# Miniprotein binders against Flagellar motor switch protein FliM (fliM): the designs that were tried, part 7

Target 1, 374 residues: Flagellar motor switch protein FliM (fliM), of Caulobacter vibrioides (b8gxb5)
Amino acid sequence: MADELDDQAAMAQWASENPPGGGEGVNEFGDFSGGMGGWDDGGGDGASERILNQDEIDSLLGFDLSGDGSDDRTGIRAIINSALVSYERLPMLEIVFDRLVRLMTTSLRNFTSDNVEVSLDNISSIRFGDYLNSIPLPAILAVFRAEELDNYGLLTVDSNLIYSIVDVLLGGRRGTAAMRIEGRPYTTIERVLVQRMIEVVLHDLKSAFEPLHPVSFSLDRLETNPRFAAIARPANAAILVKLRIDMEDRGGRIELLLPYATLEPIRKMLLQQFMGEKFGRDNIWEGHLATELWTTQMEVRAVLDEQQVPLSRVLNMQVGDTLMLNATPDSLVELRAGAIPLTRGRMGRRNHSIAVRAEAPLTPAAKKAVQKLK

## First folded at step 3 (miniprotein)

Design A2f (from A2 with D66V I69L L73E E76A R80K)
Fold by ESMFold2-Fast, scan of step 3:
Structure A2f (fold): chain B 374 residues (1-374), chain A 93 residues (1-93)
Amino acid sequence: as target 1 above (374 residues)
Amino acid sequence: SPEDIQMLLDFANWLMQLARYLLEDATRLLSQGDFERAITLASQAMDIAKEAVRMAEESGDPELVVKALELLEQAAQLIKKAYEKIERESQGS
């Protein structure tokens, strides 16, 4: 949206300076010497210039069958595609899409008033052009914008799901049998109903990303021809998420396509990996952990100075007396939990409250206290 | 660098928000009698909160460490409650 606004402003500026009917912007002398007139034909294939065969190219790009055994996560291991295109693994997306599946199950049950189960088949990487060429037609493609990321994504809804949604929302009544004739273009009512479903899915996608980064996903347009759904160059890599929608004896598939370029602004977030302990059935371990967490509760206090003073001085202290601390306004205070020093920081204010800004890493004693939580 | 420390603080806060959302889902599942799924989500929330603690540790923010530990406690409480309910059902309500 920012780049589009800049482009619109630039075009408006150009139009005001170069009104239609002249402006010397385009003259005969402005044409390219030795011209390439008519080159806008569909791009030719460079197959005759390719020395490497497809298997060699795939090998060089890192397209090999790799196991997903690098992480110990039971809950999301099954969703990693073992067949890879050259890609960067983004571990946080697995958690995002697991959340998306749960949200979509609830939302689609509400949307259809029917029993719906959503499941994640695979997360894989693919070249954008290869993906568009792989889409079984007919289908509905939804080009959507990730507003805060200033880029686009694509949702593909297959024919089986389209007819399932139409049948459910029209109650299996008037016109639904005619609407199931395969090979014909989708009607306006079919596209409208599918659009409403897509808007529900895009809202769920926003909710799924919420814990990581607020992103609003808005529908840009619906397409039925993949040629008009170009949101990236054919060679660009994208993440492909395959979702299965089961509705008893019917349903279909939704595919979510996110170019890596679209995810680049939050790439560092997506590279984070949770290295947690596996959840076990051991009631003793869980009871032990809970007990330690209750015991580890702490109160934090800030200590500006500690000094010894005679008891007589304390006993004779009156309101308005000044105690001189061996510290300046710029001195670091020590943050403590009980007797354990946590770190040192600088006093300040934030939102009408007194705050301490940490200026040093946690002490070894504090780290040991935290490690006790396992 | 100060910018790297800010990145760790941002990551820790985002992980804590993710843990909170998982605990909200787990609480709802627990109220619906789906103890196994509630335990699974709460366990994931605990793992996420532990990572938030580690990032807060590295960033040097002791207040954020305390907040992450509070999320760990909430997750552990939910898991404990779910197991107590399972045990009650196994022994005959």
Scores: ipSAE 0.000, ipTM 0.301, lowest interface PAE 12.3, mean pLDDT 67

Design A2g (from A2 with M7E F11E W14L L18I Y21F D25M R28L I69D E76L R80Y Y83K)
Fold by ESMFold2-Fast, scan of step 3:
Structure A2g (fold): chain B 374 residues (1-374), chain A 93 residues (1-93)
Amino acid sequence: as target 1 above (374 residues)
Amino acid sequence: SPEDIQELLDEANLLMQIARFLLEMATLLLSQGDFERAITLASQAMDIAKEAVRMAEESGDPELVDKADELLLQALQLIYKAKEKIERESQGS
């Protein structure tokens, strides 16, 4: 194996010596040059460092590197790009789902009045059709709506968890023993109990997303046949989150499926906003995050007027009817970032563009949001 | 459209800024001996850099692809450096 170890060492050394793009946008501490400027120079580079083995390199890249292409920078890039061909991930989702797991552990303990532990098995990408074909039956599928995202998601509860929830909530009464018969349709009471659990999970999902963007998740329908749970085309990519629920010697699995189309409206938020939940040291990088957020482009809406109108008035409106706005042509418009009002300003022009000139200080809500970032 | 290409370029550049920020924080954690959190941040930076490469390729800008690849390899190098330090410490007397 001497040749394989030599090739492995050469690859590790090559990666260390050939960082992508050189110094562009990289500071001294981010430049991992082995020969010239090492950030560990003078810090005890007097001992030879252990060379990573092939399994460790494969683990870091998330694939088997037995495929070749190692002659130059193009070879390494081709290997990395091949690993990306069927993988797309949104980094903030790890933080969101770590938060979800903690919230669900508390909520499900309260819901069941029993000892419950929730864990995250993985987050992966899958084609929607492949997912539907992979669901072990029987199961309960919950089609839910992400209101502010104007799209749907899918939550799957496996048979083991359904039986566990029913047994716990019905207290092991004589009737519950019959509920463990496999292959039969779920009863109304079983569906109702599982639906209540799903509603708890969807509320926790809303809470998990709150630091990033307010999203209300509402149950649309329950299905037991995957063919009736279609919320995307079979070829469309989706994010699959596998959650394990342990209840001492029982439990099961919940799977959350979010099509990329559902997350599209907040994709920039998912890429842009890192809030310190996973790091455990808020003092190191929260200050830097606040600085970066101020230099980043934000979506702001200008609102002229907002009114509540009875549904009956909306339903009786005809083409050509007019709504009386509580505003004049000289009224200030409200600038909003999502649900947060920022300030008020006057409409105007700069060059060939429409502009808004801020004429009021930041609202208390905006100031509070800024303080949360510090 | 030209507007769609510009949006891809803007998003790729934003991802690269975020990846760079995370790598700076991972480097700081590595210098403080917090190898586990350094790997966690660098892994997140690697995932973001992978998405930046994808967007850069979709935009058709080979220079931007090269810059995104550089961040991806920096993240990988940091992870390998942190793992090597963990192994060295575990082999101590």
Scores: ipSAE 0.000, ipTM 0.146, lowest interface PAE 18.8, mean pLDDT 66

Design A3
Fold by ESMFold2-Fast, scan of step 3:
Structure A3 (fold): chain B 374 residues (1-374), chain A 93 residues (1-93)
Amino acid sequence: as target 1 above (374 residues)
Amino acid sequence: SPEDIRQLLDKAYTLLQEAWDLFEQALRLLESGDLTEAVELAIKAYDIARQALEIAEETGDPQLVSRAQDLLNQAREMITEAKRKMDQIRSGS
């Protein structure tokens, strides 16, 4: 009960703090047409910032008090209902899911011992009930718990991916057709193998969230009937992340569903980037950027000295000739990635290897380069 | 009157909230193996959701009707599954 009341409050608060028209936010709600995310009834005529009226909040929670349910134009109502939950771009979540994709690509390659590529197809918002009604069957649904957030999420694994994983792990080869018999329930072995894959994905999700907030994701149960995977009220809004898993001539999809209520405890952290940009006090992005730098591979050059030398000197260079560098053993070296200077450091030795100890922070050019890679 | 319709809608939403809360408690009991208590709470959730549906149909709110019908279907499926698990336990698996 408390959990359900908190869920409704969390959704209303999330909607108020995250305007549907924010960012790129095209607002397709019938009740929120145009303006500043549909909340400004006069266009800056004293309207409150980020404040939704009660009718708008009720609409987002699935309450339609003045509904024209007798309208024979059912198709139009279906379009309006599908647009009732508007996607608002959340840069922090996009970065988290970009990290997830990279981690999953590595983990699933190791899990299958095969070539796997993971890609992000879409991030959107959807009503929980609409999502359950849209799931193509048969499928495996994994109800998982976000421990520190004290709430649940849902992973859906489609039939094509299930049979691809089973075929690969049971010794399938190149050109082997997926062992698929339509209309039969999944066997215990098939469920166990898919469960192991799901556990790998949930561990990667924890790693993806780590720069923002440590969260442990644990599998609660597997379901094959969406009706038994009820983790939220049908009208509650949730974030839907669609991932594609490509395994050469096979593969499938994984869908991650996170109710807004599940994200409520970290809502302020998800919004800190915008606030920090305005006030210069937000350092959550510094932690995230550092982690991204550690996962990004680049060639680093240590430059001791640069000199112009006549071409004739280079062409006539013989064994035993000495080229004097304008540097001493105590000179700082410049670490570069391509043409971009990263930092400066002092040369030394560590366990018979040559090492460079960083003596300066990352240059502004390096910080800008990292931002452009996002 | 519009005031009377609002009161009926508020009552239906309150009932649906109560039914959903009971249904979630029933699901947790089903997972923990407390099958008898799970069935009892699921039946109670079903009955309350049915009352909410009846009011929703009178008010003509299609979203509320849809939500109540969805919960009724979920409760029915859950009761069926819990009974199957009870039968499995009784038969020794």
Scores: ipSAE 0.000, ipTM 0.095, lowest interface PAE 22.7, mean pLDDT 67

Design A3b (from A3 with W20F F23L L27I Y46L D47E)
Fold by ESMFold2-Fast, scan of step 3:
Structure A3b (fold): chain B 374 residues (1-374), chain A 93 residues (1-93)
Amino acid sequence: as target 1 above (374 residues)
Amino acid sequence: SPEDIRQLLDKAYTLLQEAFDLLEQAIRLLESGDLTEAVELAIKALEIARQALEIAEETGDPQLVSRAQDLLNQAREMITEAKRKMDQIRSGS
C-alpha cells in the first residue's frame, strides 16, 4: 500500500536524521500497532486532495432545510469541512495565499494586457512523490529557491495555461481554443514567455509573504520532466496550492508546492493564529476571515424579511396597522454588511440580549468581498 | 442493499468526526507543549480513522475514502512531528 510504504520511508528517514534520540525513544507506534492493529492501511492512495467547496458540501449533504436544528460541529457538515483544513492548521498560509491571489490578478492583467481573474481552488497536503506522479504532462515545472528559508519549492504550469499565455502575448484571438491538440516539446519562445510569467508570480509570492516574514523567491531552473524537479524525498510531506487562471475563453492552472521542510524555519509564525480559536473551532478559511476582520469595524444587520409593497400602502400606514412578514419565530435571519449577505443564522437570546447564532458558512459573495479587501 | 449502504455511510462519518475531534485536541496539546498526551490522542485518532477508511472502502464512495485517507495521513504526520519534537528536547536542543 502506498501510504504504508510512505510511512515506512518517512520513519526510516526520521530515524536517520535523529540518530541519538531515534534509537532511545519510546516506540509508541510499534506498541499501538501490536496492541490494537491500528497501522494496516488496507489500501487507499498515498495522496489526498482537499477540494471541497461550499457547493460540493451542499451537494454532498443533499437538501438542507436550513433550519433542522442540527449541531454542525458533530454532524456530517463538520466532517466534510475537515477536508478543507490544511495539514497542520497553518492559518497564516491562508492569509498569505489570499494576498497572493489578489496580487497575481493585478500583476497578470498587467503582464498580459488582458482581463485575467485568479482564484484559489484548493490547499491540501500531499507526499512529494505522489505529487510528481500526479502532474498531467506536458507541463512546465519551475524549481525555485526560498532564499531566507534556505530551501526549495516547485511551481507547475499546465499546458492549457502555457498556450493561453503564448497566444495572448503573440496576439492570438480570444475565441481561439485554449488547448493545442498535438503534444510537442515547448519551443524556446514558449519557455521564455512562461518563465517571465513565473518570475512575476514569484515576485508576488515575495510580496504576499512580506507582512509575515521577508522571503525572496528566485527561479532556479525550468524542467519539463518531473524526474529532474526533485527538491525533496518522495515520502516528504508538502503543501499543495492549486490556483486557477481565467482569461475569458482561455486559461489554465498554476500549482504551488511547498515542502514542510521549506516552511519549518517559520512554522511558529504560521501557527500564530491558532491561539485565536479558543472560542470555538473553525476551518482555516473561517479563521482567515476572522483575522482579516479583527481590526476592521463594520455594521452588520440582521434581516428577517424583505418585501416589495406599493408606495401607497406605506404612505397610508397608521399606528396599530399590521405588516405581515414572511417569517416564523424559527426562521433564519440573514446577516448583511451593507448590500452583501454574509451568512444566515437563528435568532435566540443570551441573558437579556437578542443574539444570532450562525448556522451557515459565509456566502460566496462574502468570501469574494473579503478577498477584495486589501 | 440501499439501507445497508446508508448504515455504513453513517458509521463511517461518525468515526471520521470522532477522529477529527481527537486530532484537533492533539493539535492543541502539541501547541501547549504536552507532547506525550498529543501523541496519545493522535494515535487514537489514527486508529479510528483507519476503521473509518475500511468502512468507507466497503461503501465504494471515492470521496469518503479520500476524506478518511486524508485524516489518516494527518494523524500519521502529527505523530511524526510530536516524536520529532520530543527527540529534540531529549537531545538538549
Scores: ipSAE 0.000, ipTM 0.112, lowest interface PAE 20.7, mean pLDDT 67

Design A3c (from A3, 14 letters changed)
Fold by ESMFold2-Fast, scan of step 3:
Structure A3c (fold): chain B 374 residues (1-374), chain A 93 residues (1-93)
Amino acid sequence: as target 1 above (374 residues)
Amino acid sequence: SPEDIYQLLDKAWTLFQEALDLLEQAKRLLESGDLEEALELATKAVEIAIQAYEIARETGDPQLVSRAQDLLNQAREMITEAKRKMDQIRSGS
């Protein structure tokens, strides 16, 4: 009951803050080229003459769309800083998604019996509510279950890809033009074909995860309204993967969203060292992984002095004993990552913390270690 | 409930499609000079579009509200044009 109550409360709050779609497509009724001004309420046939202005519609729906500072660099930066949050990187997940792209290229070529190329546009972190608000409508949203993780994910298929798939699978049949009217509900056959494609992608996602951890992804339901695709609270962080599907002169986009909560059971595995033996040596991925490792947080030790001391000295050490170090307060300390010396620096202080300022270039050992990973 | 809202949204889109079809028929009749029939179909389209608008208002879907407004504007224009042409014919005869 608790989960249902929380989901309903979250949906109600999100729907109030983030209405789906908005007023895009001013010419969705494009068969009529000219639009005209609204009817007056005083026409005597009142109900059939009622037409609202955009301002009246915005007021009725509770939108506060009066723009202020959209040209303001300070305002734009504030929006970016408030909307974008720095989230935890999961290095193994990038390897999984690269594998997914390669698998999807093969699977979608087989599914369509046509030339298909899948590309990864980007991997980012986003708040779940911000994502739902960003989805261009119409679209098909697939809520899927990650069975072994006991949680959900979301897959979004844009309108361009939906119609591309329909056209390819129906052999470009003439007489289906009416099915491409923007803003109308998708037909049963369109939904069935897209569902089959989604099931192929979910199978590839399982195959992509196989080297790390077996996860079965099953389709829970299809939604066309983002309000009904609530699998997490609006404030919760999620990983967003944007994929582009190119099919000669057509195609579209697929977006994969995984809440961090869904990945929590395997978080330790996703943070582990690269498992090269399971994925094999991939020169493209080896280059990407080297860049990733260089930007990842590492434990750095500042070594002031390193001495070999007889065991008897250590065993007889008492509180108040003084150990003489071959260093002065102005001596350079060695910064090390594990056994690898990185650089040397001068000790200082920043507030209540001890700091080290690098005063030497990266050691040959550090450069060689980076070169081995490139 | 969410299921009730989904049913209302589906109903609204069905009504929009019906109104669009009626307006397309009215436009063809207006172009062929069948002014009385064009006026009748455009008026029916307005009635159906108003129903769709009311559902859109209940659901709070701005896309549906915008589409309803567009349909109503186009229907009003066709009704005005049909009435003007009928008045011209009456004056000419």
Scores: ipSAE 0.000, ipTM 0.112, lowest interface PAE 21.1, mean pLDDT 66

Design A3d (from A3 with Q17A F23L E24L E40V Y46L D47E)
Fold by ESMFold2-Fast, scan of step 3:
Structure A3d (fold): chain B 374 residues (1-374), chain A 93 residues (1-93)
Amino acid sequence: as target 1 above (374 residues)
Amino acid sequence: SPEDIRQLLDKAYTLLAEAWDLLLQALRLLESGDLTEAVVLAIKALEIARQALEIAEETGDPQLVSRAQDLLNQAREMITEAKRKMDQIRSGS
């Protein structure tokens, strides 16, 4: 119970330090860019949405009764400690791991002098403690350091892959059956061969990250007992990458574990690329359009408040009358180009001028408007 | 065709991003005590995640399938928790 409460506290702290809306634009107001993402959701269909909401609630009751009501992890704390808080849209990691798979396929073919195919099974989120408890034993665990990130990661090599590598590199001298004796500790030579493979994988991981951010991954130690591979608190969230290594009729699995704490220094880069990919696919920043956009000027207006007032009030307005705005000097303003919201920012002064400091990324509407400009 | 697969992948990732954003909004509403609104957004997230899963299964990409299944499970957990808290408020417990 004590460990679980510590886990919940640690996850709550992580969530407060790393708001679920991502690291980009993170400040005390960082979440409101996420609020803008939901702008157009149902505002025009209020009456229909109210009717549908009742049907949806009835459907929810049926869903709760028909599916997994025995999940002991249901609670706000469990949600904060679950994959929901740990899960983020990190599409750059998917690009990095796709690159890793291609690099590993080449490197492992060279390393083994045999046919090797590497594939990505899945990418998921997990608590570090849950992962250590789930590792199929026996296995070799490699604690490695991400030097420039000043933190650690974990790489797990399963028994089938260990014996496959040993068999290939030793030329079958010891025989496959003799090498796969369950319950026997790995020999020094087996550990050395697996370590050399792990060093190849870590070099490929560096190469895979190179376009995003230069990171050197160095092996710290090998462990065979998960209890000695502790690189994070049990409650800490981590990304788990499962890789399959196929060597004709043999092979096995490599699992890569990266705590979110390890990725924190580059979290902003990992998130930013998601929106950039859409623009890249649309070729918005290539060719003639990009050049024209850099020289284009537009009228930007800062909207402090927007109110609907009766026409009679407007028509009867006289010099000296006061219109109260629902805003304070500390309120954020919305920067607009015509009807299109661009971002939100904080009002201030620069010398004798009024200034607005942007505190949010460009809205989806602004990005879409740029894409339509021809 | 390879072009068709690319389009399906792009659509699945877009839907997953939308579902994730809705779940984050639902979580904030749940924490603030706006339980009915949290349920509504969580149900929308569930529906979008289900669409993403169908497309992911069509692509045969295990990574997308896993991600979509995770989001579905998270949406279900959110709905269950919000419902539980609504029931506690109604019973006065």
Scores: ipSAE 0.000, ipTM 0.225, lowest interface PAE 15.3, mean pLDDT 67

Design A3f (from A3 with Y13L W20L F23L E24Y L27M T36D I43L Y46L D47Y)
Fold by ESMFold2-Fast, scan of step 3:
Structure A3f (fold): chain B 374 residues (1-374), chain A 93 residues (1-93)
Amino acid sequence: as target 1 above (374 residues)
Amino acid sequence: SPEDIRQLLDKALTLLQEALDLLYQAMRLLESGDLDEAVELALKALYIARQALEIAEETGDPQLVSRAQDLLNQAREMITEAKRKMDQIRSGS
C-alpha cells in the first residue's frame, strides 16, 4: 500500500482539482451525487495531472490479489463491521453520558441512602458477540427496550456491585460481605433489589436523553445467562459504556450496551457538535447557536422596554429627568439579534459587568435563523 | 488564541463528519456492487480524512487524531477490497 507521505502528496494534487468534501452541504448519511470532478479515468490527458498516480491507485486497490471469493467477501464485511465499531464517533452521546453519570450519582445515593460516586471509565465500540463472551460470570443482564426507537439495549451489573447493593439495602456491613461465595445463583431477593436499581438507572438514562430526544427505557427481562440476552446478531456493532460505581470500600461496575441499530433513528442528532459547558434542554439550541457564532459574529442586544414618546419630550429632556419604563427590576429582558428575538432573561451582575441570564428557551424564530446560517 | 483553537476544532470535526458520510456511502456501494463509484467516494474520504488528521495533530487532541487515523485506514481497506471484487469479476471467478 502507499505510505502516508505519498498519500499526502497525491491528496494535495487532488484538492487543487476538486473542492473538499461537503461541497453540497450534506451533513447526514445520504445520496452523494457530487462525484469526483476531474477524476482520472485511466486514460488522462497530458495537460491535466491525475488525482492520484496510477501506481498509488493500484497499490491502494490491491492489484494482483488471488481470486479467492471467500477472502474478498470476508474482507468487505470486516471493513463494514470495523467502520461501525471503530470510527463512528457520536459527539452528542458523550455529553448524554456525562449527564447520565451526574444523574446516577444523585439517584444511587438516594436509592442506597449511602455515599455513592459514579464515574465514566470508557465509551467504545464492540461487536455484540464479543461483548457477550467477555462478561464475567456470575452477573445480572437487563434486556431493556427503547420504546420510541423500537429496539433493545443491554445493561450488565457485575457480581461485586450486586453484593454491594444487597449488603447496603439489607443493612449488611463489611463482615457480612466476607461470607459471599462466588458461583452460587442469585436469590430472588437479590434479583429484586438489583432490578429496582436497574429501573432507577433506566429512568436516569431517559432523563439524560431528554434534551436531545425523548426516549423511554423500560426493563424487558433479567437474565443471568448471556445466551438468553441476545438482542442483536453476534457480528453487529454496538456502543459499550463502562460505568464505575464506588461505595466507600466497595462497589462495582455497570456496563451499558447500545447497538448502532438502536441508535440509528436519532443518529443525526447524536452527530451534532455541541459547543458549551452545560448540557440541558435549552442548551442544545444555545450550543447550536454558539457553534454558528464561532464562525460568524453576531450582534446581540438586550431590550428592556420599547416606548413611543413625543418628540417634544425628547427635545426638552434635561439632566435629572426620569423616563418611566413599563418594566420592573424583576421583569425579563428580551435578547435580540437584529429583528429576531432570541430568548428572555433576567438582568444581573457578573464580576464588575452587567449581565443577562437566559431564563427561557431559544425562540422558534431564532432556531430558524440559525438553520439558515449553514 | 482561544478563537484560533476553536476554529481548528470546528474545521477538524466538520472534515471528520464529511469523511464519515462518504465512507458510509462507499460501503453501501460496495455492498450493492457499484465498485467504481465506491472507489471514487472512498478515495475522496481518504483525502478528507488526511486533511482532518493534519488539523487534529495541530490541535493536540488525541481523540480527533485517533478518529482521523481510523477513517484513513478504513478508506484504504475499502479501496483494496473493491479492487479484489473488480479483479474477480474481470476474470470470471
Scores: ipSAE 0.000, ipTM 0.150, lowest interface PAE 19.9, mean pLDDT 66

Design A4
Fold by ESMFold2-Fast, scan of step 3:
Structure A4 (fold): chain B 374 residues (1-374), chain A 93 residues (1-93)
Amino acid sequence: as target 1 above (374 residues)
Amino acid sequence: SPEDIDRLIEKALTLYQEARDLLKQAERLLQSGDLREAMQLAYKALQIAWEAFTLALETGDPQLVSRAQDLLNQAREMITEAKRKMDQIESGS
């Protein structure tokens, strides 16, 4: 009995010396003054952190002593974190995640009926096994399937966000600071509410990918133990997307993990550049043109031939007279919107209708007309 | 039964002590600059502390639950601090 009392005294002394929150150092380096938005300015989640290309990796591993101004602290992370891997940069994927953040902000405001702001902290590469070993517990892990890609991804919701969602949805509008971490098992209602939020996020992910490639993301299962969330081999590389959700005095983090194997079927699309130019320069106006043309009804005319004839010939035309057109059945027709030529195509039939198949890109005149609308 | 509760208390205390010892080792590694190993030991401590916490909940003992919860929080703080120090090295300072 003396040994048991000594153990209890040791536990009490340990708890007194290590009170809850006693491990917090002064977060002096978290106070970054500048153009940063208010929740963790100095965390250094790396606005300058980026996916390394092969040349950058080679420089880090071999010869990082050069006078190159690109000696970025991103290299130090890669060295310290030996599990970090990087492949060719995926410019399209960065744009997809920017779109996801905007969509999630709107959707989560609607879901909670409260003020919510979503921010992208970081996009990085990591080995799958290192990621599972780094997950703060307790958490809810969502294994989801990318249907058309025939593979899986992982979404992690931290404890702070889980309790924030529960408090908001069950009537807790203004909470205390979201620094509370509890280790109790999640109740059925808590899991159901978090599952509904996850389904909203997965729908937004589908919408974010839609301009690039249609992909449906469906929830496979929820796990609370990382051991049961294995969707790839520990050595396999994955893209890790860290998102912060701010809800006044509450909030938390969502992490999205996509193995490179899951993205392999669309890798060529993710590496694509438009018209020999890097993605972005022409893409916004092309999207604007497509949306405007798709939502606006306009009169489009297919012109087979255009000729000038004397008025006397037209006025004296009789039934049975022949007007010779300078066209053959294989001739291209010009599609016009008013006076502006749009493209050229071949005439044909689809079911009971006459159709034109475009054989040429939009004319420079059509592109200039759209530019004037901005 | 009371005998079943006593067995749960003993198991919870054993796991609590194991997790506490792992956190002390992780703290030493954190101070020596072995940030990744410190984080991995803190993560292992968190897993064991979670088991202690679930057993404590089954006992209905508020003090044991509170102590296990505090241990979970300390493990998370250590993981957070290790990540913060890694980020500081990454960003340079």
Scores: ipSAE 0.000, ipTM 0.091, lowest interface PAE 23.1, mean pLDDT 65

